# Ledger of designs, part 2: VHH binders against FYVE, RhoGEF and PH domain-containing protein tag-77 (tag-77)

Target 1, 198 residues: FYVE, RhoGEF and PH domain-containing protein tag-77 (tag-77), of Caenorhabditis elegans (x5lx76r375to572)
Amino acid sequence: KLHYAAVEFLKVQNNYVQYLKEMAVLYPEYMERFGKRVGRDLLASHNGHENVVLQIKKIMVQILPIHEMLLKEIDKVCSNWDSRYPNMSKTIGTFADFLKCCQPFLDNKADFLNKLLQLRNEDKEFDEATYMFETEVFKRGKKGAVIQQLDQVHQNFMRYKLLMLRYSEYLIDDCDEKEKAQEAIQKLENVTQAVNQK

## First folded at step 1 (VHH)

Design b01 (framework vhh_7b2m_4)
Fold by ESMFold2-Fast, scan of step 1:
Structure b01 (fold): chain B 198 residues (1-198), chain A 119 residues (1-119)
Amino acid sequence: as target 1 above (198 residues)
Amino acid sequence: EVQLVESGGGLVQAGGSLRLSCAASGSIFSINAVGWYRQAPGKQRVVVASITSGGSTKYSNSVKGRFTISRDNAKNTVYLQMNSLKPEDTAVYYCAADYEYPTFGEDYWGQGTQVTVSS
């Protein structure tokens, strides 16, 4: 039971890292290659303003390494798991402060969404390329909509707290790990509140 | 953007062995699936072996039991161990990588490495 709760962190983190790679690497690369095939740069600047896909990429490439680091640490915990000595809380608690790395994205999310929707409405080739990218992503997994993916950054904060609450429920009341789990939950709460203040 | 570099090709006698390496660089993204292809003079490029990120492997019928594909995800490197080589294995060997999410097919190709098996 407890071990399964710990493994859920690994699954959630792996999925989130895949999402970040999609936005940081695959989507920009797909748009560049599609543009080359149709003879036009779909990611070109307009009126001196950088393309929104590249603006999002610049932020996501800063976030990705931090979450890859967390993924490796969670994997170490799961690979060396012993339910008699549970130890997920220290990893999550230590990482909680680094979740603020997504603040630049959250500060600009509404602007990014509006720019992306406008660009898709005004540029038919950009819209078609984005739709084709989403279709290919969907063939390999469940979710593929770029706009839907923009919500994942905020949703990820909520996931860590929920996972920690479920994990804590399987711990015995008097163990050291339960106290550490409560501390990690509080840290996640504080970081989420701070980030959401804008 | 990923860059692939092959190494390990050369001249060997029939019955000999070679180990090819394909190193990926320039991307923070782990490669999903990697295939080894070969092209003999005047022939079409054909797949020889492939491996997914999870380690599942597939081999062409002509190399099953003789070739082994493997990967080291920490080094972003894929290997092709070639045993019991035959003159028919003479070709330029290419590494091609795909990502976890879509590209325009196997867009990332290496430069190729020549394998020559003398009779």
Scores: ipSAE 0.000, ipTM 0.114, lowest interface PAE 15.7, mean pLDDT 79

Design b02 (framework vhh_7b2m_4)
Fold by ESMFold2-Fast, scan of step 1:
Structure b02 (fold): chain B 198 residues (1-198), chain A 120 residues (1-120)
Amino acid sequence: as target 1 above (198 residues)
Amino acid sequence: EVQLVESGGGLVQAGGSLRLSCAASGFTFSDYAVGWYRQAPGKQRVVVASISSGGSTKYSNSVKGRFTISRDNAKNTVYLQMNSLKPEDTAVYYCAVEGYSWDYPLYDYWGQGTQVTVSS
């Protein structure tokens, strides 16, 4: 039970890192390659403003390394797991403050969504390239819809507290780890409140 | 080894029809979207039509209503039925599949092309 709760962190974090790689690397590269074939730059600036795909990339490239580090630390906890000495809370608590790295994306999410919708409506080749990218993502077992996937940043941020709450419920009362879990939960709540206020 | 082999090109009079075929091998054909592209002398290669793994189709404005893309997954083949051909359709036609994966670099697979010439 407890071990399963710990492994759930690994599954969630691995899925999120794959999503960040799709937005930071794969989607921009796909659009660039498609543009070369149709003889135009699908990622060109519009009205003097940087293309929204590149704006999203710039933020995701900064978020990705933090989440790759967290994934590595969660993997260490799971690979060396001993239910007699559970130890997920220190890892999550240590990274809680670094989760604020998503703030620039959340601040701009509505603008990014509107710009993507506008580009897909106004530029048929951009829409076709995005659809083809989504098809490739779907074929590899992911949801695939770029616009709907923008919610993953906020949704993933909210998942850490839920995972920690479930983990804490499986711990025995009056153990050191349960106190550390409550501390980590409080840190996650404080970060969530700080992010949501903006 | 991934291979795409186009066939069916030739010389045809304006208003005529041609059916292009692209035979694929070396990969799981049914898992990939496939497109037809064309390149006229002195011009950039441009997309003509595409078909997703699930069968959804898209066409460029210049060919919509005249060309039909289809696929036969059992034969690992994609087709382009070209009707009401115009001299402006004269080009080398290419079949292409685009693959991507986080575990592997993005790559493009192209056929050698088939010449379509429409005389007026």
Scores: ipSAE 0.000, ipTM 0.124, lowest interface PAE 14.1, mean pLDDT 81

Design b03 (framework vhh_7b2m_4)
Fold by ESMFold2-Fast, scan of step 1:
Structure b03 (fold): chain B 198 residues (1-198), chain A 119 residues (1-119)
Amino acid sequence: as target 1 above (198 residues)
Amino acid sequence: EVQLVESGGGLVQAGGSLRLSCAASGRTFSDYAVGWYRQAPGKQRVVVASITSGGDTKYSNSVKGRFTISRDNAKNTVYLQMNSLKPEDTAVYYCAAELDYYTGEFDYWGQGTQVTVSS
C-alpha cells in the first residue's frame, strides 16, 4: 500500500540519522571519556595527522543537519498523509541535490577504513573502547560494528532511489504525483552518476 | 550514587593466583558495565577486563586465558580471578563502573588495590 511505502521512508531516514549521530557525536565522545578514565588520549594525533575518528566526525557533522532536515520533512508528509493527495515526491526531489553532502566521506571511505583497522590493530585500548561502544549499540538493537557501519553512507544513498521506485509503483497512472515521482527518481539518478564519476 | 571498594590484592609468587573483589554500595551493579583497570609504576592506566550489564566479557590480550571477570548481582560485587600471575602483572588494580556505557558516562572509580608479583 501507498501509505506504507511512504512510512518506509520515515523508518529508513530515522535509522540513518541515528547512525550519523553515532558517528558524529556518540562514538567520538565515548572514546574521549573512555580515554580520560584510563589516563590516555585515545583520539591523539599521530605524526601530526588527525585521528581517523575525528576525521570521520568532521565530515559527519556536515552531513547530519541535512539529514535531520530531511527527516523532519518526511515526518511532516507522513503525519499529514492523505492517500487522495500523495506528496512524498516533492520532499525527496527537493533534497536530492543536497545528498551530494556525502561526497567527501565517499571519497575518503577506503582510507578511513584502512586507518581505523590499523589503529585498532596497533592500539589495544582503542580497540577495547571501540568494542565496548559497539556492544552497547548492539544492546540497543542496532548492528553496532563501526567498520561495517561505514558502508551505511553509500547504502543509504542507494536506498532513496529504491524507495521512490516502490512508492511510484503504488501510484495511479497519469496522476500528478506519478510525474513528480519520475522527476525525483531522475534527480536521484543524476546525483548517483555525479557521485560515482569520481 | 555508587561507591566502589576493591579488595583481594597482595604479594604473590610468579605462577600464583589472586582473586580481586569490587563491592558496590548505594546502587546495584545490574545497571552498570564494570571494568578492571591497572596502573604500573611510571606507566599509563590500561584496561584489563570488562563485563557489561548483560554479562558479555572482554579481556586485554596480555591477560586473555589467565584472568576471568565475573559478577554476582545479588552480592553487588564484581570479581577478577587472576591465574598464572607474572611479574608484569604487578600494578595497582582499579574497579570502574559506568551508568551509561553508550554515552560514555564514567561515573565511579574505586581507590585501587595493590598487586605485587615476585619472581
Scores: ipSAE 0.000, ipTM 0.140, lowest interface PAE 13.4, mean pLDDT 80

Design b04 (framework vhh_7b2m_4)
Fold by ESMFold2-Fast, scan of step 1:
Structure b04 (fold): chain B 198 residues (1-198), chain A 121 residues (1-121)
Amino acid sequence: as target 1 above (198 residues)
Amino acid sequence: EVQLVESGGGLVQAGGSLRLSCAASGSIFSDYAVGWYRQAPGKQRVVVASISSGGSTKYSNSVKGRFTISRDNAKNTVYLQMNSLKPEDTAVYYCARDFGYYDSSGYLDYWGQGTQVTVSS
């Protein structure tokens, strides 16, 4: 069903926005609150370097608003859905270029992963607090692995293309929307190729 | 591009054990988080367990203490060891690249054919 394919965009985007909020807001706040309970600043600088949680936060707060806008537009498409006039392709196509906002994160992902692993290995209280945060997220029916969650930014690029391909397959009788879908798919492919270049 | 194929299902009596395998082909396997999902007759697909690229594991409450997920990157394979099986575990089991959220139930990177697990009482 075409409408079901459109609704899956909303589901995927809601999940991704929640992930971005976890990394931009909830994880730093959890670490601060846990630190207060154990009498220590878990987000303090180490060896003259800014804490990796705060480095990740600074990038995620730039990405989040773009994806919140995309979520709003996808929700508008789904709330006003009419299978006679499918219109998801324009929304996805319009936002494809803005998805480049994640480039700073992708450029630093390996460094962030290494710094998080090092900090968790060297600082037992930081590791405990991170594990407890992951446990709370998992209890709420979401992924709890912070290391695993860092893959979300890259994986989310591939999701849009897959969702558009499936959406396009259900557009048997709509030539115009199929053309728009193919344009959106091409834009997504171009963006992902650009950001995946080393 | 990663393609995942499930195997190892079968018929087993309550209290028995099975080991499922998820074999990857086509791309760099170790970069991907992989999850096991199941779908019982007439019910929606739900998460069972997941393992990150770094080896961190998470389990649903219904299988904690009974199931163990593991990976062998040299063999491009993820395993699900299922112990103390119950009739309620009867389902088709799927593996897939994990989008990072357990409530993502329809549009993962690729859903395979699945492997049937039937637990008789």
Scores: ipSAE 0.000, ipTM 0.129, lowest interface PAE 14.0, mean pLDDT 78

Design b05 (framework vhh_7b2m_4)
Fold by ESMFold2-Fast, scan of step 1:
Structure b05 (fold): chain B 198 residues (1-198), chain A 120 residues (1-120)
Amino acid sequence: as target 1 above (198 residues)
Amino acid sequence: EVQLVESGGGLVQAGGSLRLSCAASGFTFSIYDVGWYRQAPGKQRVVVASITSGGSTKYSNSVKGRFTISRDNAKNTVYLQMNSLKPEDTAVYYCAAPWEDSYYLEPDYWGQGTQVTVSS
């Protein structure tokens, strides 16, 4: 069961990296391609303000490398796994401080949501393109709602604590790894409070 | 060991209703997205509805307004309420856990499926 708990970290992290790539690359590219088809730049600035899709992209491209590094380290733990010597906690604990990289997104999440809703209401071609993007993603067996996806950054942050708690439950009492797991959980909690999450 | 077990399928007349349930075990259900899929005879499996860990829902155009997906994290269960059923809804219905809320994840685990047959 312990090995299974460790593998869940790999799956969660791989999926989150794919989500970050979608928000950083796929959604902006889809909007550009759709804009060319309808003869208009759907991502153009308005009144001197950068388009919200591009503002989100700018933050996502900064978050992505940290999570790609974490993914590689989790993969090393899982590929060399030995349940007699569990070792996930050091990896998670080491990256806990770097998870603050999501702070700029969390600080601006409500503003981004409001701007996306406003843009979708004011620009019918933008709204249609976003809906078409969402339906294409959903047809592939994936979640498609861009607006509702803005919660993924916050929810993924919370997932690390849940995964560490599950992992810790399967560790033998009084082993070194259980102490390290408790330290990693505390670091994750401290970072969560520091990024002003509720 | 991950397990998904569907129930609630059956035979109904067009215009009828059914409620499907999917009980999950072997993973931390509350933090993952779960979806309902269906497969008609001789066709590929298609997405019907999905629900995120946070409760946000998405539906295929063919079922929007008729089907409602919901979850009960305390019971590790996801539901699909199917109203105004049509003969075209006849299929084996599967629940699937893609292991987390991600645009790119294909389901890792499928249930055994539950047959829904709608007579015309």
Scores: ipSAE 0.000, ipTM 0.159, lowest interface PAE 14.2, mean pLDDT 81

Design b06 (framework vhh_7b2m_4)
Fold by ESMFold2-Fast, scan of step 1:
Structure b06 (fold): chain B 198 residues (1-198), chain A 121 residues (1-121)
Amino acid sequence: as target 1 above (198 residues)
Amino acid sequence: EVQLVESGGGLVQAGGSLRLSCAASGSTFSSYAVGWYRQAPGKQRVVVASISSGGDTKYSNSVKGRFTISRDNAKNTVYLQMNSLKPEDTAVYYCAKEIYSDYDLGWFDSWGQGTQVTVSS
């Protein structure tokens, strides 16, 4: 069971990195290609304001490398797994502080949602292109509407703590890893509280 | 990140068999699910079979009962045994690390060159 809990971190992190790649790379590129096909720049600025897709991209490209590093470190833990010497807590604890890299996105999330909804309502070609992007993502087995996926940044914080709690429950009470797990959980809680502060 | 290399394709007559191999070079091979996909000329890439880290298997309806997926974690290899081959099985076959849960056939983060399977009528 303990090893399964460790592997679940790898799966969750892999899914999250893929989501970040969708928002940082694939969605902007799809909109650019669609715009060329219909003879219009769907990502053009309006009234001196940068297009919301590009604003989201700018933040996601800052977040992505941190999570790619975390993915590699989780992968190392799982690759060298030995249930006699569990060691996930050091990796999660070390990266807990870096998870605050999503703060700029969370600070602007409501504005991004409102701007995306407005663009989809006012610009029929933008709406069609976004719908077709979502359809292509769905056909490839990934979920979900672009707007719904913006919640993944916040949900990811909650998942790390849950995964660590489940991992800790499978550890022997007197092992040093259990103490390290409790420290990592505390760090995650502190970061989550700071990020959720209004 | 993970490099997976497909091999074992070739030309075979209808009713024949082929065994495909998907070999990985390190990096947590045993801890993630691996899927087999295929793409025929002018068609979309579609899922064929997947195997979870725990060995649970899932198959597309078109190959169920004819294809068998298995893994050898000591050799960092996943196999696809293809029996009772039909002309409609002609495609380039790809293996990839699955990004979703053990039970889900999903979108994969890296694709190799694939291995060509041609079934003559």
Scores: ipSAE 0.000, ipTM 0.115, lowest interface PAE 14.1, mean pLDDT 79

Design b07 (framework vhh_7b2m_4)
Fold by ESMFold2-Fast, scan of step 1:
Structure b07 (fold): chain B 198 residues (1-198), chain A 120 residues (1-120)
Amino acid sequence: as target 1 above (198 residues)
Amino acid sequence: EVQLVESGGGLVQAGGSLRLSCAASGFTLDDYAVGWYRQAPGKQRVVVASIYSGGSTKYSNSVKGRFTISRDNAKNTVYLQMNSLKPEDTAVYYCTADFYTEGYDEYDYWGQGTQVTVSS
């Protein structure tokens, strides 16, 4: 099911772009609106430190456009799919280096988690607003809590290699695409090692 | 080649314990969320426990307090320690990687499963 393996890229990428939009746009906007209703800025800086929601937003806004472009290219591959001429490897290989855009988030993930947990413990209105946001997200996409979702960036980054390995297994040994798939897998491995070594 | 291999299942008396193992080859498990699911005869496959790349864990209400999920990064293996086993825990237990979004488990990589039978 080579075609099904290709379609899995589209499903995974759609889910990840939705997650990035939630963190880059929807969560900050929800907190701003909730703050206006209760008469307080829930995203205000405290003790000279920028609010963690806004710190996460700043990084996610940089990541989102790259993944929207990748989604568009994966969609083109799937929409024009012909199993006689499989061509997912070129798209994934081309975007492999751009996946390093998640590095700033990964470098700060533990700090973001600690700050978010502390803020939820110390500010009950912030905690309530976040819980209400999680409830809205859950109704639409069955997604977990905000703190658990911080793992999504690392997990999605690692998922491309698994998707490519599965795709490659369904290719005929002698075809050009199999060689291109191995090259894309190697590029993903190199990017993964570069990201993890820091 | 990407593979997940479950082991450690068997027959045990109610109140007993078993430890299941999920060993990965072709990729590193600690880079992914890993979940344990189970499927009882005539029932749908349901989530039991998950461990995320950051180390946080989640358990279904039916096993909370009795089961513990953990990682051994040196062995590229995830474990499910099952204590105080009940007859209703009887099922085939499956390991899956990339369990990161509830309700999208059809996109996760699955192992072959290991049978757990708990007698009364």
Scores: ipSAE 0.000, ipTM 0.191, lowest interface PAE 13.7, mean pLDDT 80

Design b08 (framework vhh_7b2m_4)
Fold by ESMFold2-Fast, scan of step 1:
Structure b08 (fold): chain B 198 residues (1-198), chain A 122 residues (1-122)
Amino acid sequence: as target 1 above (198 residues)
Amino acid sequence: EVQLVESGGGLVQAGGSLRLSCAASGSIFDIYAVGWYRQAPGKQRVVVASITSGGSTKYSNSVKGRFTISRDNAKNTVYLQMNSLKPEDTAVYYCAAYPDLSEYFYGEYDYWGQGTQVTVSS
């Protein structure tokens, strides 16, 4: 069902925006609040280098507005849906190039992961606060592991392509939308190739 | 709601010891962190010591080496052992419990006890 395929984009984008808010806002603020209560700054610099949580936040706050705009556009498509005139491809295709905004995060993902794991191993209060944050996220039916959440940026690129492929399968051959879907898929493929090179 | 009851305060001579207890009850939150605060007349309430669910402890610089915070999770009670007390330790001591919920999820507030007076004479 074509409409169902379109609605899946809305669900995926809502989940991803929530994840970006968790990494950009909720996790750093949770750590700051926890630190204040235990009398210690858990986000303090180490040996003159910015804390990894704040490094991740700095990048995520730049990615978040782009995905909030995409969510708004996908919601418009779904709210005004008419299966006789499908129109998801233009929205996804238009935003495909803006998805490169996550490149700085992906370039540094392995380093961020290593620093986060090291900090959790060396600082037991930081580890406990992170575990408690993960528990709060898990209680709300979402994957709570911060380590697993670092994979979400790359996984989200793969989800868009898979969703577009499923969407295009339900389109009538030789319709305008199927050509636009193919173009959007190609743009997503190009961005994914650029992201995977390093 | 979580309720906190402090006990163990009193009058003690300089160099003496007191043991404060904070008993927690209630069924809304698992208590993940508990802190001891103190407030002297005309001063702001300041943190003294804290303990997390995993047993990690933190102390203010003014009490390091003299105070020890500990937790009995089976009794839902947190203790503050105060040794080598000084007149400047005179204050009302408050227990505060920190729930596992962020304000973004539930608009939670810190749970505070009524306080217990500690007076250290010279």
Scores: ipSAE 0.000, ipTM 0.158, lowest interface PAE 11.7, mean pLDDT 79

Design b09 (framework vhh_7b2m_4)
Fold by ESMFold2-Fast, scan of step 1:
Structure b09 (fold): chain B 198 residues (1-198), chain A 119 residues (1-119)
Amino acid sequence: as target 1 above (198 residues)
Amino acid sequence: EVQLVESGGGLVQAGGSLRLSCAASGFTFSSYDVGWYRQAPGKQRVVVASISSGGSTKYSNSVKGRFTISRDNAKNTVYLQMNSLKPEDTAVYYCASTEWLYDSGLDYWGQGTQVTVSS
């Protein structure tokens, strides 16, 4: 069971990195190419402000490398796994402080949601292009709804603590790893508290 | 324009080694998963190895332990180190990444590089 809990980190992190790639790279590039095809810049400024897709991109490109590094470290833990010597806690604990990189997105999430809904309502070609992008994501077995996926940043932030709690439950009482897991959980709680207060 | 250019193929004796390179341009290479594929005469193109943007690697059972895939994001290049080559490895080798276009799919393939392993 312990090994399954460790592998669950890899699965969750892989899915999240894919989501960050979709928002940082694939969605903006898709909108740019779609706009070129229809002869219009779908990412042009809206009401005198930078297009929300580009605003989201600017934040996501800062978050993506952190999570790609975390994915690589989690993959190393899983590839060299030995349930007699569990060692996920150091990796999660080390990256806990870097998770605050999502703060700018969380601070602006409601505004981004509102702007995306407004753009989709006011610009039919933008709405069609977004729908077609979502369809391509869905065809590849991924969740593709851009509006619904804005919650992924907050949901993923909460997932680390839940995954660590589950992992800790399968550890033998009074082992070194259980103490390290508790330390990692505390670090995640501290980061969550700091993010929520800002 | 998205472009992928493979190089490094050639003729090699069984048990020998080759290093393939794939140079990418026209897209944000560091954010895309990239794979090596091969196609032997009269057969379908099959995946050989892949590497994610984060560096996670996967290998087909036929090459596991013999081939190593790696990437250099600063050079926009992916590599395939092929060791202990066998006649069965003879094929045209291609690199590819996913590109999202209207009605998408794997839209960008390089010209390929021929690898021939003599017995």
Scores: ipSAE 0.000, ipTM 0.253, lowest interface PAE 11.0, mean pLDDT 82

Design b10 (framework vhh_7b2m_4)
Fold by ESMFold2-Fast, scan of step 1:
Structure b10 (fold): chain B 198 residues (1-198), chain A 124 residues (1-124)
Amino acid sequence: as target 1 above (198 residues)
Amino acid sequence: EVQLVESGGGLVQAGGSLRLSCAASGRIFSDYAVGWYRQAPGKQRVVVASITSGGSTKYSNSVKGRFTISRDNAKNTVYLQMNSLKPEDTAVYYCAAGEYYSGSYDFPEEYDYWGQGTQVTVSS
């Protein structure tokens, strides 16, 4: 079952990378193409400020590469798995500090949510295009209305500690990996507290 | 929905080579991990090789150095190149696909879709 716990990291990380690609690339591109079709720029400045979709995109394109690297490293751990020598903790511990890359998004999350809701209420073509994008995401077997997905950054950040705790529970007490797992859990807790308290 | 179709099986002499193909229809295959399994008569189905969505590969000890798994996402296809075939490689070969999996050898139930199987027979 230890191997199954390790594979759960891969499932979670792959889902998160797909979410980041949706927010960084697919959603902005969809809105641009929809706007061209209807003869209007749906990503134009709103109330004198940069469109919220582009504000979100600018942050997400900085976060995405870090999580793509983490996904590759988790994939390597899982594909070379040997339950006699478990080794997930080094990978998670190494990336713990880099998870702070989501902090600019978390600092602005409430503002992004409010601006997105306002834009959808005031611009019915923007609202329709967003709904159509959500429909295309659903057809590809992925979950999530755009507004609900703004919670995914915080939720995913919290998931790493939970996954490490479950992983650690299956480790043998005499295993070096159990001490490394506790160190990684502590690093994740410290990063979580720093991000949530700011 | 994903459907898997296998091809490339047949009869070959010991020391020969075969290339199996697993073609997928439906969703974009690049999101899937794919495993090759084999089953000899009267025995349980066992893993041979796997490839993750990220391209990482894993092989059973019995085929390391002889078999190579690869993918062509543009063609929605995964290949198993089998070299230096032995009579012990005789089995029905199945491909299996699952989302977000590492190609786990311990958990075949993680795979959501399975092919129909293709017979490989290696004569002495």
Scores: ipSAE 0.000, ipTM 0.188, lowest interface PAE 14.1, mean pLDDT 80

Design b11 (framework vhh_7b2m_4)
Fold by ESMFold2-Fast, scan of step 1:
Parts: C-alpha cells; sequence; structure tokens
Structure b11 (fold): chain B 198 residues (1-198), chain A 119 residues (1-119)
C-alpha cells in the first residue's frame, strides 16, 4: 500500500529526530544532572580537550534542526495524504542536498567512538551515568547503547534511499510522481557518494 | 515563537468531567498533529491522545472510550474532553506539537495544567 510506504517515512524520521535530541540535548543534560548529584563535573575537559559528549553535542545541534524541519514536512504530506495525488518525492528531493550536514559527524565518528570508550573505561562514574541514561532510554521503548547508537547517523542516511525505493515501487509507472521519485533517489545517491568519498 | 498554553484543569470528584484546552501560536496550526500527554507524581510522562491535521484520532488504552480529543483550526485550539474521571487520571496534563508518535520528545511542550480527581 502506497500510503503505508509514505507513513513509514514519518515513523523513521520521528525515530531519528528522537535519537538526535538524545545526543544533542538529553544525554548532555543527563550527565550534567548526574554530576551535580555526585559532586563532580562529568563533562569536564580531558587531556586539555573538550569532553567527547560535548563534541558530539556540537555536531548534533547542527544536524537536528534540518531533520526537525524534514519531519514537519513529511508530517504535512502524511496528514494531508491523498493516494490519487501522491507527493512525498518533492519533500525528500528538496531535503536530499541538506542531508550532507551529517558529514562532520561521519568524519569524526571513529575518534568519538574511541574517546567515549576511553572515558567509560577510565571514569567509573561517567560509565555509571551513561549506563543509567541508556536504561532510561530503554524504558521509553528505545534500545541500544550510546556507543552502538553512534552508527545511527550513517544508518539513517542510508535509510532514505531504501524508503524512496519502496515508495517508488508502489507508484504507477506513467504517473508524474514516479519520475519525481526517481529524481529524488538519484539526488540521494549523489549525496551518499559525495559523503562516502570525503 | 512557537507557543502552547494549556488551561481547564482543576479539582473534580471521581465520575466527573473536565474539558482541557490548548491554545497554539507561532505556527500554521492546521498543518500539524497535536496531542495530550500527562505526568503523575514520580512517574514518566505518557501519551494520552492525539489528533492529526485531518482529524484522525488516537487514544491510549487507559482512556479510550472516556476521553475525546478535538480541534478547532479557526481558533488554533485543541481540546481534551475527559469523562468518567478516575483517581488514577490525576496528573499534570501537557499539550504538545508533533505528538503523532507517542513520544516524550515532542517538538514543543506547554507549561501544563493540573488535574486532580478525588475518590
Amino acid sequence: as target 1 above (198 residues)
Amino acid sequence: EVQLVESGGGLVQAGGSLRLSCAASGFTFSNYAVGWYRQAPGKQRVVVASISSGDSTKYSNSVKGRFTISRDNAKNTVYLQMNSLKPEDTAVYYCAKDSLYWSEYADVWGQGTQVTVSS
């Protein structure tokens, strides 16, 4: 069903915005509150460098607004859905170029992973606070450790093409939307290639 | 600025009714889904009901059949009609934009309105 394919974009995008809010806002705030309770700044600089949680936050704060705007536009498409006039492709196509905003995170992902692992191994209270945060996230129906969730940026980037391919498969070959879907898929492919080469 | 302002809460006896209102500003209200959430003391904030821009409604299992969500796009307002209230409905009730997905990470939160149901 075509409408189901369109609604799947909304669900995937909502889940991703929740993830971005976790990394941009909730995780740093949780660590700050936990630190206050134990009498320590868990986000203090390490080896003369900004704490990795705050480094990740800085990048996620740049990515989040773009995905919040995309979520709102996808929601408008789904809330006003009419299968006679499918219209998801323009929204995805318009935002395809902006998805490159994740490149700074992808460029630094391995470094962030190593620094986060180091902090968790060296600082017992930091590790305990992170585990408690992960437990709170899990209680809200989300799964995965903070470290494993660092893959979500790359995985989500790849999901848009798969979602568009599924959406396109339900369209009639001779409709205008099919051509727009193919154009959006090509834009996503071009952005993926550009990001993977840098 | 996107803003949501809840009102209509109060004290009511079990079996009674209350109608909550949420006035929205700063965005094209008719284009977005909006919903009601609640948080009881010492508990997590949970979804209660949501309404899409097309008037499609969803309810949590605990309130289905007792609560009704509606919207007035001309007044940029969403309502929650609460009937057959129970003591366990006691909570602060919040209005939220983009609440189609039952998430405490809703895009914008109001300040809340207290509902207290006595036995």
Scores: ipSAE 0.000, ipTM 0.138, lowest interface PAE 15.4, mean pLDDT 81

